# VH-VL binders against o60147, part 184

Target 1, 175 residues: o60147
Amino acid sequence: MLEKNKYLYIFRHIQTNQVLLSQGNVLKKTALFQLPYPLQKPVAPNGMRPAKLRKDHWVPLLKVEFPNESMFQSVFMQLLNYRKYRSVQPLTSDLLKLPIPVRRRKIMRQEVPNTIADLADILNKEKFPENSVRLQLSDKSDSEYADWPPSVQIDSEEIKLSRGFREKTTVDEAR
Key: E = the ipSAE of ESMFold2; O = the ipSAE of OpenDDE; V2 = 0.75 times the mean of E and O plus 0.25 times the DockQ between their complexes.

## First folded at step 9 (VH-VL)

Design ja3 (framework fv_dargistotug)
Fold by OpenDDE, second read of step 10:
Structure ja3 (fold): chain C 175 residues (1-175), chain A 120 residues (1-120), chain B 106 residues (1-106)
Amino acid sequence: as target 1 above (175 residues)
Amino acid sequence: QVQLVQSGSELKKPGASVKVSCKASGYTFTSYGMNWVRQAPGQGLEWMGWINTYTGEPTYAQGFTGRFVFSLDTSVSTAYLQISSLKAEDTAVYYCARGTYWITTGFDYWGQGTLVTVSS
Amino acid sequence: DIQLTQSPSFLSASVGDRVTITCRASQDISSYLAWYQQKPGKAPKLLIYDASTLESGVPSRFSGSGSGTEFTLTISSLQPEDFATYYCQQDYEYPTFGGGTKVEIK
């Protein structure tokens, strides 16, 4: 299988906790298209797609290394699907009682744990080979948001936070 | 083996419509985005846009909105490009090209191209 | 849109020559650059992606380098089958192509 893309980087917005998936350690502008497009282009704090990519507003959440591109692509697509699914689900009665801005903030606060949980769920269903997927988190405690299958090996070392991108590692350079 | 096979050459009159097909094989169709690239005779390559093969959501490049429509039939692993209200300037070879999701890390596989000629 | 400027537009060379093609981006695109080869009547062929990674099956005489705004495709020893048009392409934003470089027989 091709080895073009086997590294998934997930970034979070430092203010809104919105999440972006990235095929590289440097965010592309097109990554913003993962976020809902508002009628009027707002700033990221509005909880929608910002008009511009501010790299300094995004920090790495986690890094996933897959055995091959095919597995990467499959998981990537499913992650996007999970996000979309949540976005179209009916809101709970409790959320509906809240003003729209408050509601949006509350939903956004859950994007990080939801994304992590989604990843774990997807990986559980995929049944990849044991220890074939390497997961590195910026905060190891975030791994507690989900139960991970045997296919996932969680690194003991946390990734360093770097806004907008991560420096290439030896593994990344081997691409 | 990964293959993208496109429909044959088309000769159309101005104002007509054309629909180009791109059938994929040798890989999971919904795991990779499909791009469309135009090349006018003797000219360079122009990215027209792409379609998310998983969601069916198309994205069009500037200049390729309105008359250009991307669509899918996932049951037969086929992507389509429809051009309506054809103009002479639409005369070109149209390529489908496989990319990764969000959006591409190079187009690693290409269709053979479909020549669309618009002439009175 | 990000503009890619290739130089030269035309290049005459002989078999065995070292050929260098440059691609300049209008802004920093990190390493999100690919190189393609296209022969007349054929679809483009991916040679290099991520600025310097050789596509599978591509001869080792091809190499790519650069990051940010300046990129280079190098053919260490031009072969008869290498006479073609070469394009750079960025995918930092929505994809755009360079204008192409036609490598002709001297």
Scores: ipSAE 0.392, ipTM 0.806, lowest interface PAE 1.9, mean pLDDT 88
Fold by ESMFold2-Fast, scan of step 9:
Structure ja3 (fold): chain C 175 residues (1-175), chain A 120 residues (1-120), chain B 106 residues (1-106)
Amino acid sequence: as target 1 above (175 residues)
Amino acid sequence: QVQLVQSGSELKKPGASVKVSCKASGYTFTSYGMNWVRQAPGQGLEWMGWINTYTGEPTYAQGFTGRFVFSLDTSVSTAYLQISSLKAEDTAVYYCARGTYWITTGFDYWGQGTLVTVSS
Amino acid sequence: DIQLTQSPSFLSASVGDRVTITCRASQDISSYLAWYQQKPGKAPKLLIYDASTLESGVPSRFSGSGSGTEFTLTISSLQPEDFATYYCQQDYEYPTFGGGTKVEIK
């Protein structure tokens, strides 16, 4: 297979903090089906209207480079399964006592730290070679949501908004 | 060995209903989405929609709302397509096809197809 | 919906020929394009995904190229078993298929 299949691109929504996974540096609309809470309201009885993809509302969070496609596929499938598992788990009693809109906002805000923690958990479970996995973040402080194994090398340079989106946001500042 | 096996051909009268099955084996059923694709006689391929096998949520393409219903029985790793109030224009081969939940493009495994013929 | 236009819709070729099929998208789909082969009475088989990645078990004479709106499938040396109908498919938006290209023997 081509080495192009060794990159995982992770995006976050600038308003909701929801996370989307992609193997390409440009999001496709079908990625929206990863979201447990749609960005737009349900419509009439003949089906749910899917959310509209606003490309300018999604910014890079994290890019992961794997040495080969097998490692990429293993980690990506596990991460996707972690996310799907979280979406169907029972809510805690603390969350259940909150009004629905407040509850959903709180859950959505947790997707960035949860995704980073899940990725680190998967990488700690796998015993990959030292420095074989490269992480590049848009905000390097997000790496502090987890403890990383020796297999992980964190890039000192942060991601700029030059990977499919042309508009620069505060998250893309090189600082 | 990944395999998708569909139910046999159906001959129905207009107004009847049909339920096509697609039984998966050789992989974890809930780790991949299931797509439905239609092909009318002598025509090309037409995507009808998919169902999220983990959550059970169906999504229908424009033109396949109302009479078409996607469902699952995860205990037997089977997806279903039900068509109600059959019309002659529904005559087609119906395929189920496995998707990777947006990791790669395309559908990597397909059922053998189920011919549904609607005639008076 | 994104429209995919394949050209030609039909071609006649001989064993050993180089065959090229084109797929044009009505809008930019990046590299989210797949190619399928379908033989009469059979289900489609995935040949290429992500525009240029060859599916496991597919002969190396098949290759895909392109990005954005213009894509090509090439068969470098046509074999007897390659006479079939070929489809492109995008899933950048909701999936849509091209109209198909039927490759027949001369």
Scores: ipSAE 0.014, ipTM 0.622, lowest interface PAE 7.9, mean pLDDT 82

Design ja30 (framework fv_dargistotug; at its last look DockQ between E and O 0.44; V2 from the best seeds 0.00; counts 0 for: pae E 3.1 > 2)
Fold by ESMFold2, look of step 11:
Structure ja30 (fold): chain C 175 residues (1-175), chain A 120 residues (1-120), chain B 106 residues (1-106)
Amino acid sequence: as target 1 above (175 residues)
Amino acid sequence: QVQLVQSGSELKKPGASVKVSCKASGYTFTSYGMNWVRQAPGQGLEWMGWINTYTGEPTYAQGFTGRFVFSLDTSVSTAYLQISSLKAEDTAVYYCARSTYYILTGFDYWGQGTLVTVSS
Amino acid sequence: DIQLTQSPSFLSASVGDRVTITCRASQDISSYLAWYQQKPGKAPKLLIYDASTLESGVPSRFSGSGSGTEFTLTISSLQPEDFATYYCQQDYEYPTFGGGTKVEIK
């Protein structure tokens, strides 16, 4: 109830470094559709979809506060489109030479820096007012993956929760 | 002006097939998912599944994995629902409904519905 | 699948009444719940998503609240055009709908 519709929440998988985007402070199970392939059928080498959403495996990466719904929707849709575009690109010949497990790990490890760079690219192309967008990271060194426009104010405080973006309850932990 | 226009009602015999169309206009077709929802006479709404309009990958709800096929023609911004081996219990109104690409929000635009009647 | 239990299934009301419809989820779905209005012979119309966010063009007499497993749709002062069937829908996982609440003239 603390988190509002004008926030973008980005999660990272603790083992694979895959990334999920969320409008809410709790991941939907359908967020897994952002990953193009199920874990049980790792046909494509560019990423894998886990069989189920384990909430304890997805931790905060960053949170973005927008002043209104319109700005949020514009950025969120563009981020999804960047991910969609990247997910269907042909693999390079260098990647195709790698054993499948190595190839998958290499691709998945790029998701965090790629997502941060995509976010910054979108915000640089948008002409939002100065300091109108607040960015909060779990690890402030991750801001180094990109050059941020004047519209972005990077919060001095890191996200301190170890799981999820909202205050935990025993009900949330049980699910 | 977002519009979803479905094909007209169908009267079919058991064992036949039907193909319902849903033509989209007023938005970029491949930027939103297309859902199919069934409503039997006097009954509630039932999600049948959705199709990823960029990749063509369908996802079917439990109970809809056999005789129901989702497909696309992106050149004319049209989604299709095909039902084979029609049964009397398939009598329903079938809706197409748009959602965000990964089902992030509720269905904001719906087709007018297509009544499929299956009787001997 | 997540089951949504909607109550009441049927409700008689007069113009001007405050109407409250509840939707209970079989598991925690955070705020991922939408409400729809459907009139006879028409497609459903999205009223509310994310539990409490009004869709564009929806009158402010409609409000949604709740999180977790308990959600409500409230119509603060029922109007003649509000007599319809209302459905909740979760989109936390594969979408499912509640059984519906028919609001009719008392």
Scores: ipSAE 0.421, ipTM 0.767, lowest interface PAE 3.1, mean pLDDT 85
Fold by OpenDDE, second read of step 10:
Structure ja30 (fold): chain C 175 residues (1-175), chain A 120 residues (1-120), chain B 106 residues (1-106)
Amino acid sequence: as target 1 above (175 residues)
Amino acid sequence: QVQLVQSGSELKKPGASVKVSCKASGYTFTSYGMNWVRQAPGQGLEWMGWINTYTGEPTYAQGFTGRFVFSLDTSVSTAYLQISSLKAEDTAVYYCARSTYYILTGFDYWGQGTLVTVSS
Amino acid sequence: DIQLTQSPSFLSASVGDRVTITCRASQDISSYLAWYQQKPGKAPKLLIYDASTLESGVPSRFSGSGSGTEFTLTISSLQPEDFATYYCQQDYEYPTFGGGTKVEIK
C-alpha cells in the first residue's frame, strides 16, 4: 500500500524559481499558500504569490522518500519554518543598492539552492538512520548545493520532468 | 495533547457583532493553519476560510467576505472570528479546526464549537 | 468550487453490517480527500485523510479508498458507536464538504 505521506515532492517555478512543497506527485492549488502574499511584509523573496496555479509553470525539482510519515511531517514543517525565517532576514547592503525588481529576481534565483540546502541541514540535524532517506533529483548536479548526511541515499537516476505533476510509475505504485 | 477551546455560546440581536475565540494548546500554534467551519442547525458543514498562523494572512471562502473577519493573537495562541451586522441566517455553530501537518489540508483537531444565535 | 456528492444521504444498517459510503468529486482531486464522523452536538472527527490514510486512534474497521473523482468510506463491521453522520472533504482546492451521510440504526 502506497503511503503518500512518506513522499515529499518539491516543485520549482520555471520562470521565478519559486519553490513549492507537495505531499503528492500532483501539485494541488492550495500549495500556493506556501508563498507569501504580495502585500505582506516579507523582507526577502517569494514576495509574489501567483494568483492561480499554472501547472505548466511548475516542474519537479526533487523527490524525497522517508521511512515513515512522522519523519516526513517533521521535515516538511521544518522546511516551511526555514523559508519563513529566510523571508524575514534583513537584506544585505548589496541587495539594498539594487532596484526592487532586480533585487527580487536575484533573491528568487537563490530559492532553489536555498531549499536544497535547507533540506540537507534539516536532515543533518535529524540524524535519521543511515540510508533511510531516499533522494531523487531532477538534476543530479543540484545535490552539490549541500552536504548530505549518511541518512540520505541519492538516487543515480534523475526524476523525469513533468510540469505540474509527476505521474505514478510502476515503482511508485509498488511501494 | 492538542486542544482547541472555543468561547461560549452567544445570543445576539440582528445588526450586532460577535467575536468568537479559539485558544490552541499542545502544539506550536504558528505551524498549522487555522480554519473556520460553519454548521447551520440541521445542515452540513461549510468551510468559511482559514488564517495562515505564521503570516497572519486570512483567506475567506466565497460567501464569507465582508462581515467576517479572521484574526490572531499569537502571544496567547488564539484565533478569532468576528461577525458584524449579524443576520438571522448567521445562526449556526461555528468551529475552529486545525489543518493537518500541511498549511491547508484536512482538519485533524476541532474546537468544541460555538453556537451563535441571532434572534430579535 | 469543487462539488462533492455523497451517496446515500441516509443509510439504515445493523450492528455488524458492512457499510459503504461513496463520495464523488466534480473534478479530479487526486487523493486529496478526507472523511469525518460527526455525532449530534459534537464536532466532526477526522477518520481518514489523503483518501486512504487512517487517522491515529481511529479503529481499523474504518478504511478509505479511491482517487480522482470516486471515493469510498468503508466500515467493515458497524459498531453501536458508529451511528453518526459522515462527511467527505476535499483539499485539492479550497476545502469543500459533501452533503453528509447519516448512518442510522435499522
Scores: ipSAE 0.526, ipTM 0.841, lowest interface PAE 1.2, mean pLDDT 89
Fold by ESMFold2-Fast, scan of step 9:
Structure ja30 (fold): chain C 175 residues (1-175), chain A 120 residues (1-120), chain B 106 residues (1-106)
Amino acid sequence: as target 1 above (175 residues)
Amino acid sequence: QVQLVQSGSELKKPGASVKVSCKASGYTFTSYGMNWVRQAPGQGLEWMGWINTYTGEPTYAQGFTGRFVFSLDTSVSTAYLQISSLKAEDTAVYYCARSTYYILTGFDYWGQGTLVTVSS
Amino acid sequence: DIQLTQSPSFLSASVGDRVTITCRASQDISSYLAWYQQKPGKAPKLLIYDASTLESGVPSRFSGSGSGTEFTLTISSLQPEDFATYYCQQDYEYPTFGGGTKVEIK
């Protein structure tokens, strides 16, 4: 039997507020496949490489520590499913009245609040043991986007953005 | 009881086409990606690309654009690989394999493989 | 794309031996490396992912280590059922596989 905790690393884009989920503290270039259609398509239909990933454009948002891999897998998969569900919902009439660039900007800016709310919703439904899930945020005020269940303990220490999730860098640069 | 069951072996002439199926069971089909991997006789493994099972969007590796087509039938939890204008060098075992967590994050379950032989 | 080089390409060992297989990446892939076992006529089976995490149901004699560009798969005490070809695979970018290491038991 192995005693290993699993971690979910969540990054946000500094300009667009788009969110990427990661199993590790370094973003894979293929993480761009997470971005919803039609807001950004990371690969052309002919199978060309994903869009550029810049190390200076993605910063830590949140780190989640789970007591075991099974809980990590369940929550990670559900978060990806919530994002897929949101991406296929019909646009509201208010959004349809906006020019396409303005519409896209508004939708992208909601990804941080939406991801945090989705995480809290999943954790509330799963009913994990008290204080079994630990959250560490880059900005603790982001925890205010949701109501957290008793299973969640928020770390008093914030993630230092200068270090990201690692000592030096947290994202890779595609050259 | 996750299973990926592929269609049977195919013997084709050069210039023909073939369609290989991969039927999934024991999990929610649209929650995991589907990959295609080729292995020529006596050779190693070669990733051909993947298809997003939720959106139906395929992504092809370099070298597998044009003659190769990935598709789905979500109603029967089945993925398909079609190869047109078959060449002798297409002779290989073709595997479907599931990506964990919806994205390209490791292949935890594989089909049994489909041998496609192209000979005159 | 990222190239993975495995060494050795072929290995013959006795039951009970400690076997080590190496995989070298052409660029830094962090810990995004998996190991597979393929027996003759069968599909590959996932052994290890995230460089060192053992897949459920895989015997504890298998272990993985490494990060960046150099990775190893170790079998601490080779068993008859371990006759197989072993492959490393990265998913940091579009997936690529190593050339494989064939392990024959004497």
Scores: ipSAE 0.417, ipTM 0.776, lowest interface PAE 3.0, mean pLDDT 84
ESMFold2 (binder alone), look of step 11: mean pLDDT 93; pTM 0.954
OpenDDE, look of step 11: ipSAE 0.357; ipTM 0.800

Design ja31 (framework fv_dargistotug)
Fold by ESMFold2-Fast, scan of step 9:
Structure ja31 (fold): chain C 175 residues (1-175), chain A 120 residues (1-120), chain B 106 residues (1-106)
Amino acid sequence: as target 1 above (175 residues)
Amino acid sequence: QVQLVQSGSELKKPGASVKVSCKASGYTFTSYAMNWVRQAPGQGLEWMGWINTYTGEPTYAQGFTGRFVFSLDTSVSTAYLQISSLKAEDTAVYYCARGTYYILTGFDYWGQGTLVTVSS
Amino acid sequence: DIQLTQSPSFLSASVGDRVTITCRASQDISSYLAWYQQKPGKAPKLLIYDASTLESGVPSRFSGSGSGTEFTLTISSLQPEDFATYYCQQDYEYPTFGGGTKVEIK
């Protein structure tokens, strides 16, 4: 085939609501470097190593299908830039009044609505063909965090995978 | 359009320090991680670590802590590698290479390399 | 660290030959593997990322395959400009490179 379909896999943390972006349906351990608050703790004096990625704590949020790799790269890089913009915005006076742990939890809880809003904003600015971008959500109500352009088609079927975007085995069903 | 241009070769004595620069152009500097890769004469490629270009946070591979320092000057889109207390075993070509914060595999653009020779 | 083992370390081939290089990971790295070409005196050049995706501008004679722990780079019809050393690299964990495969034109 001449065309390469490219997927953006977006994961959420079940407890913190933090978001990780992935090109594949399996998270790399180095994906932790996307997080604004470092989870890397020195294990040895001679280097930084990221905290172990607990795959069971990250579940599907959204899968985005692009018709080609060029569109994927454009949207993906812009989404990373939006995440950086948010990390440098001044904290509101309301947040500054909170103890640091409480403030961090509130900020983390907003990553899902913020990521969805940012994705929609990028897709609205890019003039992609009608119905060229397909979204499949784990919870369709999350689509209500944004106003979507005509280029976006939202799949009626929700993602039912509980172990990332990987398919369940017979053993997993016994759980 | 994307280019990484490194500083010229260096000849140093043991115990000296060297600072290698890597100037980026043609893209948003803070949107990509900068990796450092070393290659000793006749040897393979060895990843030294990366620096988050947005936060300035460096991460070093095992074996490259202590004497090696990654830093940035975002105002001129430049990354730096400083090696202190140079040893003969540090003789190598040092490369900077662009990465995508580890979502996409591989480093898509590389500097031309800086040869650092350490000899008495 | 994840270890990558390349085979063979050296090979000689004629123009037009099909060349295959193998890279084995010490643990499952899914598809998070890249291939590079390094010509004498030059910086490495990315050929393939995500195990099988050809980098823009790379000739179609190059292809990659594999997943998990076993990966291959294939050059379908070797050209004189393909004299080089080839490296695999993973970034599933902290990045590591294979030992390299030197391809000599007979």
Scores: ipSAE 0.007, ipTM 0.590, lowest interface PAE 8.3, mean pLDDT 81

Design ja32 (framework fv_dargistotug)
Fold by ESMFold2-Fast, scan of step 9:
Structure ja32 (fold): chain C 175 residues (1-175), chain A 120 residues (1-120), chain B 106 residues (1-106)
Amino acid sequence: as target 1 above (175 residues)
Amino acid sequence: QVQLVQSGSELKKPGASVKVSCKASGYTFTSYYMNWVRQAPGQGLEWMGWINTYTGEPTYAQGFTGRFVFSLDTSVSTAYLQISSLKAEDTAVYYCARGTYYISTGFDYWGQGTLVTVSS
Amino acid sequence: DIQLTQSPSFLSASVGDRVTITCRASQDISSYLAWYQQKPGKAPKLLIYDASTLESGVPSRFSGSGSGTEFTLTISSLQPEDFATYYCQQDYEYPTFGGGTKVEIK
């Protein structure tokens, strides 16, 4: 629902394992601008609206609750910058040796561990108060992709995939 | 910004060889595969293969092995297609086209094409 | 290799018409399909990638749909500059092109 300014919602594609970040519990079409693009393209497409989202193909990965909007904005912007940085780096020789479909699946699948590692790195760099950041995962084993600072409290309750982030039916907020 | 500029048209006799160039500018050359695509007169597009610009390793499609050689000069951001022992059936427009290493499909930038005519 | 079959191979249309072109893959290629426009004497131009995503600068009258083995390119209201040959292309495995669809003026 509402109160987008304190929560970071992270979604995963059920087939490709691609990751999208959202300030709300419902994905906007503009979230697609976060996906990696060829080097010559800006992080956001030039003057084009993103393709229509298929909401049932995106499931919750994790939800982060921050104590205030300033902390949320700082972490959210840094996480977007980490994704931009990754999208413009040359591929390693190991990846380039793989057949196209295997390489693509490997790159896409790495978005989950990469996003979790990037989130932990940002939170380790920031000196937030102990237990001030609350992390709730759909699969607790995903927390093992990183070492978390004392500022992070991992919720004992997992997100139930059938309910997602919704207590009520959500609406597409794309303009 | 991004441009692929190919060498000019060639008229060759059967049995000769030809070397077509494709000069890239406006991006990091080694971050993308370079594809070669052929189009015979009045026919459709035919993928010939690609070269991994990072490793220099070429891959050829079925039917383009033996007489066709892909190569690079990374110092000048240029890819080359060499065809040896030319046959009349090699008459076609040859395109270079950039393929992304990232998760999107398709070839986003193309050279203007090089017409190779093989006639006696 | 993966075969792509386009239908129809040619069609005649008038300005303002809705045009639909189909591309069928010999096996599941997920969404790894692109569409191109080629005008006589010119290189192909990428219109759509990842089955349904419009390339920057491409008019909104072009749209792509489908996944798996059946894909379509639609031009909602044909303009004079749209008379061209259209190709689908997969790169799920090594790239292959469809046979092309020539859209001619009626």
Scores: ipSAE 0.005, ipTM 0.494, lowest interface PAE 11.9, mean pLDDT 81
Fold by OpenDDE, second read of step 10:
Structure ja32 (fold): chain C 175 residues (1-175), chain A 120 residues (1-120), chain B 106 residues (1-106)
Amino acid sequence: as target 1 above (175 residues)
Amino acid sequence: QVQLVQSGSELKKPGASVKVSCKASGYTFTSYYMNWVRQAPGQGLEWMGWINTYTGEPTYAQGFTGRFVFSLDTSVSTAYLQISSLKAEDTAVYYCARGTYYISTGFDYWGQGTLVTVSS
Amino acid sequence: DIQLTQSPSFLSASVGDRVTITCRASQDISSYLAWYQQKPGKAPKLLIYDASTLESGVPSRFSGSGSGTEFTLTISSLQPEDFATYYCQQDYEYPTFGGGTKVEIK
């Protein structure tokens, strides 16, 4: 199968730690649609969908290279589903005891580790070939949020960030 | 081999409804979004919206809300487009096209198109 | 919505000619642009995606270039089967198509 479009980028918001999935290292505006609609006009810090894409507010969290497009697509769709599933689950009693703003902040802080854990879970279920999936993290310590299957090879090098909205390239280094 | 096969041509009266089907094969149906594209006679292509084949959640383009409904039957890998309260201006060829939500691969596979003619 | 403006709308050319079609976006869409070929009575066929990547099975005489707001489809040597209508399409936002360029026999 075609090996095109086999890269998954996951971005985190520098303030809210919200997470966005992307194929490219440059976010599409439509990526914001992964976030829930706000009840009122909100800013990103409220933990809802911002009205505008501020690229400089989103930094790469991790990069995944899949063997082919089919595998990428499958994992991508499942990640979206996992996120949606969590959003509709009942809140824990501990969370319900907290004021709504505090609760929202606490939930948002968990988006990064939850997304990483989701990815690992999906990959564990998919049973891809050994070392066929390459994972690169902006912070290697984030890999500790999950147990990774043999299909995943974690890169020893961390993702290099450029102005917080895309992966650094050789062109960026020359600037 | 990836294939999208659509239902046959339709001739309807104004005010009637039509339901176009798009059956997918040769790939995992729930791994790709399904897009709908309209093309009026002698005109260009118009994106109508897409449906998440995994969740069933539809998204409609501006101008295609209300009378247009996307749906799925995942058990038979089929996407549907229903148009209600048909108007003469709905006369067009309707295409289903495979795509994704967040990648830039274009629509790589298309149905053969379904002509819907609305005439009194 | 992002508007894509193709130019020209009509193009007359001969077999063997070098043909260039331009697509201009109303805003920066990075490289999120595709090109399609459509023949009468047929569904569109994907030619180029990500502005410059050739779709599998597409002849090498087709090429795409550009980024940001200006994009170009080039046919290095027009063949008889290349007479058709060509569309650009962006997916930086919700997908939109250009108005099309009809390549006719001169």
Scores: ipSAE 0.326, ipTM 0.797, lowest interface PAE 2.0, mean pLDDT 88

